# Designs tried in a protein design chat: VHH binders against Uncharacterized HTH-type transcriptional regulator MJ0568. Part 7

Target 1, 125 residues: Uncharacterized HTH-type transcriptional regulator MJ0568, of Methanocaldococcus jannaschii (q57988)
Amino acid sequence: MSQSIEDYLERIYLFIKENNRPIKTTELAKLLNIKPSAVTNMAKKLHRLGYVNYEPYIGITLTEKGIEEAKKILDKHKTIKIFLVEFLGLDEKTASEEACKLEHALSDEILERLKIFMEKFKDKV

## First folded at step 20 (VHH; from m2 with D101N)

Design g2
Fold by ESMFold2, look of step 21:
Structure g2 (fold): chain B 125 residues (1-125), chain A 120 residues (1-120)
Amino acid sequence: as target 1 above (125 residues)
Amino acid sequence: QWQLVESGGGLVQAGGSLRLSCTASGRTFSDYAMGWYRQTAGNEREWVAFISSGGYTTYADSVKGRFTISRDNAKNTVYLQMNSLKPEDTAVYYCARVGSNFYEEWGQYWGQGTPVTVSS
C-alpha cells in the first residue's frame, strides 16, 4: 500500500473516532494540508479500492476493509513511537515525527518482530 | 477487541507434559505476533514464548528446549507444548498479543488464563 493512501486512511479513522460523524473533504484537506481537489481525487480512488464510502454532500466514512487497514497503520505508528521513546530515549515530539516517516517502510512481519524484541528486552535494559 | 480463551492446564507431576491451547476471536489474528505468558502469586506476568505472524519463534531461557510454541492461523489458535515440567513452572498461563505485558493498551486483551500446577 502507498504512503499517500495510508496517510488518508489514518486521518479519516482518527477523525471519525473522535467526532462520530463522516469527515468532509474540506476538513480532510485542512488536516492533511493539501488542496481540496487532491482530497476529492483520492477519495474517489479510495472508494474504487473499497476502503471508503464517499458522498460529496455527506463526506467520507470507512468501510470495514478501510477500518481494518487504518487500525494496522495506527498500530504501526504507535509501536514505532514507543520503541523510539522507551528504547532509544527520544522525546515524544521527535519520536512522533520519526514514526510518521518510518511507518510506511516497515513490513507487517518486521513490525511484529519489533514488538517481540521490545517485549523480550524491556526488563533487561 | 479480542477475546482470548486459554485451556489445557491442570495438575501434573514434575517431569510430565501438558499441552496448552488458546483460541482468539480477533478478525486479524494472523497479522499479529502471539505469546504465552505466565504469572505466579505476587509477581508480574512474564513472557514464556513468542511466535510471529510468519512463524519465527523465541523462548525465555528458563523454558528453552522444554517448551514449543506453535500456531494455527486458520483456527485462530496458538499452542504451548510443555515438556519436562518443573515445580518452578507452576503458574497461571495466559496467551496474548505480543506487547500485552509491557503496554496497557495491548494488555486489555488478556484472557482468564489456565492454571498449571507442577507437583514434586
Scores: ipSAE 0.401, ipTM 0.783, lowest interface PAE 2.1, mean pLDDT 86
Fold by ESMFold2, look of step 22:
Structure g2 (fold): chain B 125 residues (1-125), chain A 120 residues (1-120)
Amino acid sequence: as target 1 above (125 residues)
Amino acid sequence: QWQLVESGGGLVQAGGSLRLSCTASGRTFSDYAMGWYRQTAGNEREWVAFISSGGYTTYADSVKGRFTISRDNAKNTVYLQMNSLKPEDTAVYYCARVGSNFYEEWGQYWGQGTPVTVSS
């Protein structure tokens, strides 16, 4: 999955979780700092891929597939952030920024090994 | 949400063997690292063994060479083969997703535990 798709699913998931309603294309464009036309094009693509339900003027919701993928992306982000804060001593803001950069570079296997490392040594920090 | 069910615990004499099983109800079981933990009375849970989604395994020093973790993704199951058991292995054994305590958003994915008693 491309980085752009991952960013969209993550933001859609977080918005709907917090607001309990569909996100409008203009709202998502604002959150992502891009043009609404780009959001519309990506929403159609995400719909074709089975990740979202898209209804113009009502907005975007996630399918079960979309929710599952968004959760995986957030899991990676949160795991990296926790590592940076608790094991490397970064402040929350810096850790979140760095996690955003790193989450697209780590393979799934290395993420799992990072989780294992953190569990092995959490009591030693 | 996932549910985890442990089984296979019981009473065994020192030097004996037990095999613990943990089944998961989650659709994406094969995507997650799994672990076995144990807890004695009055203590925090300690990790025992981990297995990644790709089959990488690691063990606590106290069980290395005696315990083997494995998984069967087709059955959504992780196993702990415990050989050469010692009284010090007496504990309640839990399976979990690795890092489940980091993710309150998804809840905690711990089983109910299965007690193991090793008699001398």
Scores: ipSAE 0.294, ipTM 0.723, lowest interface PAE 3.3, mean pLDDT 86
Fold by OpenDDE, look of step 22:
Structure g2 (fold): chain B 125 residues (1-125), chain A 120 residues (1-120)
Amino acid sequence: as target 1 above (125 residues)
Amino acid sequence: QWQLVESGGGLVQAGGSLRLSCTASGRTFSDYAMGWYRQTAGNEREWVAFISSGGYTTYADSVKGRFTISRDNAKNTVYLQMNSLKPEDTAVYYCARVGSNFYEEWGQYWGQGTPVTVSS
């Protein structure tokens, strides 16, 4: 899955979780700092891929598939960020920026092993 | 979200064996590392064993060689085979999704626990 798709799903998920409503294309555009037209195109694509429900004038919602994927991405980001902050001593901002890069490259298995490592050694840091 | 239900605990004599099971709800079980913890009254919960989604396992030194963690993704179940049990293994054993302790907004993915008592 492309980084762009993952970013969209993650952002949509967070918005819906916070606001309990569909996200408008214009709102998503602002959040991602991109043109509304680009969001519309991506929304259509994500809809075709089965990750979102896109209805003009209503907005974008996540399908079950989309929610699942968004949660996975979010999990990667959070895990990596926490690791960088708590175990490597990075500040929150730098950690977040690095996590945004790494979350798209880290395999699922490595992520889980990282979690295991963190659990094993959390009391030692 | 997730519901974890442990089973298999009970009373066993020293040197005996028990097999704990933990069944998770949902469809994403196979994506997550699972683990077993144990806790005695008045003490902190300690990790016992972890298993990654890919089958990587690791054990606390105190149980290494005696306990075996495994999983069946088709059944959404993680197991803890406990052999050569000792009185010091007496505790409430908990199943958990690894990493859940780090995410407050996601809540804790823990079971209710199953008690294990090893008599001398």
Scores: ipSAE 0.722, ipTM 0.909, lowest interface PAE 0.5, mean pLDDT 93
Fold by ESMFold2, fold request of step 23:
Structure g2 (fold): chain B 125 residues (1-125), chain A 120 residues (1-120)
Amino acid sequence: as target 1 above (125 residues)
Amino acid sequence: QWQLVESGGGLVQAGGSLRLSCTASGRTFSDYAMGWYRQTAGNEREWVAFISSGGYTTYADSVKGRFTISRDNAKNTVYLQMNSLKPEDTAVYYCARVGSNFYEEWGQYWGQGTPVTVSS
């Protein structure tokens, strides 16, 4: 999956989790700092791929497939951020920024091994 | 949200063997590293063995060479083969997704556990 698709799914999921309603295309465009037309084009693509439900004027929600993928992306982000803060001593803001860069590059298997490493050594931090 | 059900515990004599099973509900079991943990009364849970989604394994020093963790992704199941059991292995055994204690929003809970008692 592409970095752009992952960023959209993550943002849509977080918005709906926090606000308990669909995200409008104008709202998502503002969050991502892009044109509403770009959001509309991506929403149509995500719909074709089975990740979102998209209704003009109502907004965007996630399918079960979309929710699964968004949760996986967020799990990567949070795992990397925790590692950077707790094991490497970064502040929360810097760790979040670096996690965003790393999450799209790290394979799923290496992420899971990172989790194993962190749990093995949590008392040795 | 996952549900985890441990089974296979019981009473066994020192030197004996038990095989624990942990079955997960959920479509993404094969994506995640799994672990076995154990806990005695009044103490923190401690890790025993981990297995990655791809089959990489590691063990606590106290059980290395005696315990073997394995998984069957088609059955959403992780196993702990426990050989050469010692009275010190007496505990309640739990399985869990590795990393679940870092952030509970992603919905992993500890199961009920399966008690193991090793008599001398």
Scores: ipSAE 0.368, ipTM 0.783, lowest interface PAE 2.5, mean pLDDT 86
Fold by ESMFold2, fold request of step 23:
Structure g2 (fold): chain B 125 residues (1-125), chain A 120 residues (1-120)
Amino acid sequence: as target 1 above (125 residues)
Amino acid sequence: QWQLVESGGGLVQAGGSLRLSCTASGRTFSDYAMGWYRQTAGNEREWVAFISSGGYTTYADSVKGRFTISRDNAKNTVYLQMNSLKPEDTAVYYCARVGSNFYEEWGQYWGQGTPVTVSS
């Protein structure tokens, strides 16, 4: 999955979690600081891939597949942030910024091995 | 929220063997690393063995060479084969999704565990 696709799914998920309603294309465009036409193109692509429900004028919601993918991206962010703070000693702000950069690069298997490492060595840091 | 059920514990003589099982209810069980932990009375729970989603395994030094962790993703089950058991292996054994100590907000579950007693 493309980094931009993951960014869209994550932002859509967080918006709907906070606001309990579909996100409009204009709202998503503002959150991502991009043109509304780019959002419309991506919404159609995400719909074809099975990640979103997209209805013009109503907005965008996530399918079950889309929710599962968004949660995996958020899990990566949280895991990486905890590792950077607890094991590498970064401050929270720096760790959050670095986690945002790294979350799209890690495979699911490497993330799960990172969790194993953290559990195995939590008392040795 | 996942539900985890441990089984297979019992009373054995030193040098004996047991096989523990843990069945999970998660839809995505095969995506997650799983682990076995144990706890003796009055002590903190300690990790014993981990297995990643891809089959990578690692063991605590105290059990290396004697215990084997494995998984059957089709059955949502993780196993712990315990050989050459020693009295110090006496504990209540628990399974859990790896990361549960860092992610309490996921509704994680620590069951009642399965007790193992090794005597000699």
Scores: ipSAE 0.258, ipTM 0.711, lowest interface PAE 3.4, mean pLDDT 85
Fold by OpenDDE, look of step 20:
Structure g2 (fold): chain B 125 residues (1-125), chain A 120 residues (1-120)
Amino acid sequence: as target 1 above (125 residues)
Amino acid sequence: QWQLVESGGGLVQAGGSLRLSCTASGRTFSDYAMGWYRQTAGNEREWVAFISSGGYTTYADSVKGRFTISRDNAKNTVYLQMNSLKPEDTAVYYCARVGSNFYEEWGQYWGQGTPVTVSS
């Protein structure tokens, strides 16, 4: 999955969780700092791929598939961030920024092994 | 939303064997590393064995060579085969999704535990 798709799914998920309503393309554009036309194109793509429901004038919602993927991405972010903060001593802001980069590059298996490592050595840090 | 249910605990003589099972209710079981912990009265829980989504395994030194962790993703189940059991292995054994201790909602990723008693 492309980084761009993952970013969209993550942002959409967080918005809906917070606001309990579909996100408008203009709202998503603002959050991602991109043009609304770009968001519309991506929304159509994501809809075609089965990750979102897109309806003009209503907005964007996540399908079950979309929610599942978004949660995985968020789990990666959270895990990486915690590792950077608790194990490497980074501040929250820097850790979050780095996690946003790493979450797209880290394989699922490595993520799980990282979790294992964290569990094994949590008492030693 | 996850629920873990352990089973297979019981009383066994030293040198005996037990096989613990843990079944998860989550739909994404195959995506997560799973592990076994154990706890005795008055002590903190200690990790026993972990298995990644890809099948990587690791064991505490105290159980290496005796315990084997495995998983069946089709059944959403993780197992702990315990051989050559010792009285020191007596504890309540818990199943957990690995990494849950770092999350605020970690409680839902732990089972209720299954007791194992090894008599001398």
Scores: ipSAE 0.725, ipTM 0.912, lowest interface PAE 0.5, mean pLDDT 93
Fold by OpenDDE, fold request of step 23:
Structure g2 (fold): chain B 125 residues (1-125), chain A 120 residues (1-120)
Amino acid sequence: as target 1 above (125 residues)
Amino acid sequence: QWQLVESGGGLVQAGGSLRLSCTASGRTFSDYAMGWYRQTAGNEREWVAFISSGGYTTYADSVKGRFTISRDNAKNTVYLQMNSLKPEDTAVYYCARVGSNFYEEWGQYWGQGTPVTVSS
């Protein structure tokens, strides 16, 4: 899955979770700092791929498939961020920025092993 | 959404064996590392064993060679085979998703615990 797709799903998920409504194309564009037209094109693509429901003038929602993927991405982000903060001593902002990059690069297995590592050594740091 | 149900605890004599089971209700069980913890009264919960999604396992030094963690993704179940049990293994054993201690929202991914008592 492309980084772009993952970013979209993540942002959409967070928005819906917070606001309990579909996200408008313009709103998503603002969050991603891109043109609304680009969002529209991606929304159509994501819809075709089965990750979102896109209805013009209504907005974008996540399908069950989309929710599942978004949660995985968020899990990666949170895990990496916590590791960077608690184990490496980074500040929250820097950790978040780095996590946003790394979440797209780590395999699922490595992520899980990282979690295991964190559990094993949390009291030693 | 996820619920973890533990079973298999009980009373056993030193040198005996028990097999604990933990069944998850979630649909994405195979995506997460799982682990066993144990806790005695007045003490902090300690990790016992972990198993990754890919089957990587690791054990606390106190149980290495005696305990074996495994999983059956088709059954959404994690197991802890405990052999050569010792009185010091007496504790309440908990199953959890790895990482639950770091995320408040994931604190729910713990079982109710199953007591294990090893008599001398």
Scores: ipSAE 0.670, ipTM 0.893, lowest interface PAE 0.6, mean pLDDT 92

Design g2
Fold by OpenDDE, fold request of step 23:
Structure g2 (fold): chain B 125 residues (1-125), chain A 120 residues (1-120)
Amino acid sequence: as target 1 above (125 residues)
Amino acid sequence: QWQLVESGGGLVQAGGSLRLSCTASGRTFSDYAMGWYRQTAGNEREWVAFISSGGYTTYADSVKGRFTISRDNAKNTVYLQMNSLKPEDTAVYYCARVGSNFYEEWGQYWGQGTPVTVSS
C-alpha cells in the first residue's frame, strides 16, 4: 500500500472518530495540505478499492476494510512514537513527526519485533 | 474489540508438563505479536515468552529449553507448552498482545490469567 493511501485512511479515521460524521473533501484537503481536486481523485480511488464510501457533497466515510487498515497504521505510528520517546528520549512532537515517516517504511514483521524489544527492555530504560 | 481468554492452568508435579492456550476475539490477530507473562504474589509481572506475527520467538533465560511458545492464526490462538516444570514456575500466567503495556487501553489486550502450581 502506498504511503499516500495510508495517510488518507489514517486521517479520515481520526476525523470521523473525533467528529462522528463524514469528512468533506475540502476538510480533508486542508488536513493533508493537498489540493481539493487531488483529494477528490483519491477518494474515488479509495472507493473503488473498497476502503471508503465517497458521496459527492456528503463526504467520505470508512468501510470496515478501511477501518481495519487505518487501525493498523495507527498502531504502527503509536509503537514507533513510543519507542522514540521512551527509549530514545525524543520529545512527543518530534517523535510524532518522525513516526509519521517511519510508519510507512518499516515492514510489519520488523514493527512486531520492535514491540517485542520494547517489552523485553522497558524496565532497563 | 479484543478479548483474550486463557485456559490450561492447573496443578502439576515437578518435572511434569502443561500446555496453556489463549484465544483472541480480534480479526487482526495474525498481524500482532503475542506473549506470555507470569506473576507471583508480591512480585512484579515478568515476561516469559514472545512470538511475532512472523513466528520469531524469544524466551526468558529461566524458561529457555523448557517452554515453547507457538501460535495458530487460523484459530486466533497462542500457546505455551511448558515442559520440565519446576516449583519456581508456580505463578499466574497471563496472555497479552505485545505492546499492550504501552497503551492506555492495555486492559483490552490482556487475558484474565490462569494459575499454574508446580508441587515438589
Scores: ipSAE 0.679, ipTM 0.899, lowest interface PAE 0.6, mean pLDDT 92
Fold by ESMFold2, fold request of step 23:
Structure g2 (fold): chain B 125 residues (1-125), chain A 120 residues (1-120)
Amino acid sequence: as target 1 above (125 residues)
Amino acid sequence: QWQLVESGGGLVQAGGSLRLSCTASGRTFSDYAMGWYRQTAGNEREWVAFISSGGYTTYADSVKGRFTISRDNAKNTVYLQMNSLKPEDTAVYYCARVGSNFYEEWGQYWGQGTPVTVSS
């Protein structure tokens, strides 16, 4: 999955969790600082891929597949952030920014091995 | 939300063998690394062996060469084959998903464990 798809799913999930309602395309465009037409095009793509429900004028929600994928992306972010703070000594803000950059490049298998490494060596930090 | 059931513990003479099993409920068991941990009376729980979703394994120095972790993703089960058991292996053994405590929304769950007693 592309970085752009992952960014959309993560932000849609967080918005709905916080606001308990669908996110409108205009709201998502503002959050991502992009044109509404780009959001509409991606929403249609995410719908075709089975990740979102998209209704013009009502907004965007996640399917079960979309929720599951968004949760995996958030798990990557948190795992990387903890590694950067606890093992590499970065401050929370820098670690969060770097985790956002890294989370899209890391495969699921490597994420699991990172978790194993962290458990194995947690007493050495 | 995962439920974990450990089994296979018991009383065994030093030098003997046991095989522990851990069955997990959940649709995504095959996506996650699993671990075996153990706890002796009055001590913190310590890791014993880990296995990744792809089959990569690693062991604590105290059990390396004697214990083997494996998994059967079709059965949502992880195993710990314990050979050449020593009295110091006496503990309650637990299985768990590796690293789930780093994200509170997906929480870490512990079962009752399976006690192993190794007599001299």
Scores: ipSAE 0.226, ipTM 0.691, lowest interface PAE 3.9, mean pLDDT 85
Fold by OpenDDE, fold request of step 23:
Formats: structure tokens, C-alpha cells, sequence
Structure g2 (fold): chain B 125 residues (1-125), chain A 120 residues (1-120)
């Protein structure tokens, strides 16, 4: 999946988790710092791909498929961030920013091996 | 959302073998690395073996050459084959999704533990 799609799913997931309601296109646009029209177009695309349910005037929700994907992305972000902070000594802000980039680049296998590495050596740092 | 159920523990003589199993209820089992830990009374839990989603394995020095971790994604199960068991291997063995020690939300991805006792 594209980085853009992953970012959408992640933001949608976090919003719904926090607010327990569908996210409006205008709200999502603000969070992603993009035009509402762009969000609408992406929402339609994500709906066609089966990741979200998009209903005009109601908003966007995630399908089970969308939820699973969003969780995976968030897992990558969290893992990478923890690694950067705890093992490499980065501050939280910088680590988060870097994690947001790397979460789209690392393969699933490499991420899992990174987790393993962290578990093995967490007490050594 | 995951529930891990461990089995296969018991009493065995030194030099004997046991095979532990851990079955996960999660639908995304195949996407995550799994591991075995063990703990004795009064001590911290220590890692024993890990297996990645892709089958990469690694072992603690104390069990290398004797223990083998494997997984069956179709059965949502991770195994620990323990050969040439020693009294020092006596502990409660736990199964977990790798990463559970780093995130509070992942702390729930642990089994109840299965006891292993190796007699001399």
C-alpha cells in the first residue's frame, strides 16, 4: 500500500478510537493538513478498496480490513519509536517523526526481527 | 484480543524431553513474532527463544543446541521442543507475542504459563 493510504487509515483509526464516532471529511482534512476535496476522493478510493465505509454527511468508518491494517501500521510506529528512544537515545519528538517515516519503509519481517532484538537486549541498554 | 493457552509442561527426568505448545486465539497470529520465556520463584522472567513471522529463530545461550522453537500458522500455535533437559531448566514457561514487554497494551499477550520440573 501507498504511504498515503496508510496514513489515512492510521489517522482514521486513532480518531474513531478516541471519539467513538465516524470522522468527517473536513476533520480528517484538518488532521492530515490537506484539502477536504482530496480527502473525499481518497475516502471513495479506500471504500472501493474495502478499507473504509464512506457515507456522505455521516463520515468515514473503518472496515475490519481497515482496522487490521491500521493496527499493523501503528504497531510499526510504536516499535520503531521505542527502539529509537530506548536504544538510540533519541528524544520522543524526533523519534516519533522518524518512526512516521520508517513505518512505511520497513518490511514486516524486519520489524519482527527488530522486536526480537529489542527483547534480547532491553536490559543491556 | 489475543488469548494464549500453553500446554505440555510436567515432570521429567534429567536428560528427558518435553514439547510445549502455545495456541493463540488471534486471527493475525502469522503476522507476529512469538517467544518463550521462563521464570523461577523469586527471579525475573528470562527469554528462552524467539521465532519471527518468517521463521527466524534465536535462543538464549543456556538452551542453544537443546531447545527448538517452531510455529504452525495454520494452527495458530508455537512450540518449544526441549531436549536434554537439566534441573536448571525447571521453571514456569510462558508464551508471549514479541513486544509485549514494551507496550502496556501488549502486556495482555501472555499465556498463563505451564510448569516444567526436571528432576535429577
Amino acid sequence: as target 1 above (125 residues)
Amino acid sequence: QWQLVESGGGLVQAGGSLRLSCTASGRTFSDYAMGWYRQTAGNEREWVAFISSGGYTTYADSVKGRFTISRDNAKNTVYLQMNSLKPEDTAVYYCARVGSNFYEEWGQYWGQGTPVTVSS
Scores: ipSAE 0.666, ipTM 0.893, lowest interface PAE 0.6, mean pLDDT 92

## First folded at step 21 (VHH; from g2 with E104D)

Design j1
Fold by ESMFold2, look of step 22:
Structure j1 (fold): chain B 125 residues (1-125), chain A 120 residues (1-120)
Amino acid sequence: as target 1 above (125 residues)
Amino acid sequence: QWQLVESGGGLVQAGGSLRLSCTASGRTFSDYAMGWYRQTAGNEREWVAFISSGGYTTYADSVKGRFTISRDNAKNTVYLQMNSLKPEDTAVYYCARVGSNFYDEWGQYWGQGTPVTVSS
């Protein structure tokens, strides 16, 4: 199953934030449910793109560029989840699952307008 | 990490005008929708105007036609032109990233604000 660059950056960010250390390729493979060789190939790609620092045997960390992209993806997830819970009445678990499906497709401008909409109407729900 | 500095507030007579500025430092805010909010003592901050990174704007009904929000991305600055001011516009004015009322984590920045007093 193919994993987007966005899914990799998000998972690396969350792991490092929680564990305060680099994530190993085997750990990331387990989290993404893919083979370690696929993680190694993507890690090299992310390194070339400037998103990660990758040292074999030490693991993967994010560059400043990678952290910024991961934070954008997480911001999309949180925004969509809040909308689904607070405006559409979904439970937290369902909203989180649906937000994961939607976060990679939503453009930045539409996300901004969704945030504006939510601010305008927060007291109407 | 952002720092937001609001300025341009002061004392003005009813019917007068003020232009507020909000300058971000540290990181560009050109990628984010920004808003102006205001707060009176004992009340929650209320939104006043929003502007998206692409220039889409919207206003609270109480200020529509009197206030204009704008941005200069090259200067990391958002403006609020306030015309035809009324005593009810008296408040401390804040700028912030849109979503600040929903989010407690990253990207949540409130400055000290800039006080505006409109005398009758």
Scores: ipSAE 0.365, ipTM 0.755, lowest interface PAE 2.5, mean pLDDT 86
Fold by OpenDDE, look of step 22:
Structure j1 (fold): chain B 125 residues (1-125), chain A 120 residues (1-120)
Amino acid sequence: as target 1 above (125 residues)
Amino acid sequence: QWQLVESGGGLVQAGGSLRLSCTASGRTFSDYAMGWYRQTAGNEREWVAFISSGGYTTYADSVKGRFTISRDNAKNTVYLQMNSLKPEDTAVYYCARVGSNFYDEWGQYWGQGTPVTVSS
């Protein structure tokens, strides 16, 4: 999956979790700091791919598939961030920025092994 | 969301063997590392063994060579084969999704535990 798609899914997930309603294209555009037209195009694409339900004038919701993917991405981000902060001593902002880069490049297996490492050594840091 | 159910615990003599099982309810079982912990009354829970989604395994020094962690993704189950059991292995054994403790929003994914008693 492209980084862009992953970012969309993650943002949509977080919004819906917080607000318990579909996200409007204009709202998503604002959050992502992009043009509403770009969001509309991506929403249509994500809909075709089965990640979201997009209805004009209603907004965007995640399908089960979309939720699953969003959670995976979020998991990567959080795991990496925690590792950078707790194990490497980075500040929250820098860690978050770095995690945003790494979350798209890190394989699932490496992520899980990282989690294992963190569990093994969490008491030693 | 996830429910973990441990089984296989019981009473066994020193030198004996037990096989613990942990079944997860989630459909994404294959995506997550799983692990076994154990805890005795009044003590902190300690990790015993971990297995990654890809099958990478690691063990605490105290059980290395005696315990084997494995998984069956088709059955959403993780196992702990415990051989050459010692009285020191007596504890309640818990199954967990690795990393779940790091996320407040997801909660912790633990089972109810299964007791293992090794008599001398």
Scores: ipSAE 0.668, ipTM 0.880, lowest interface PAE 0.6, mean pLDDT 91

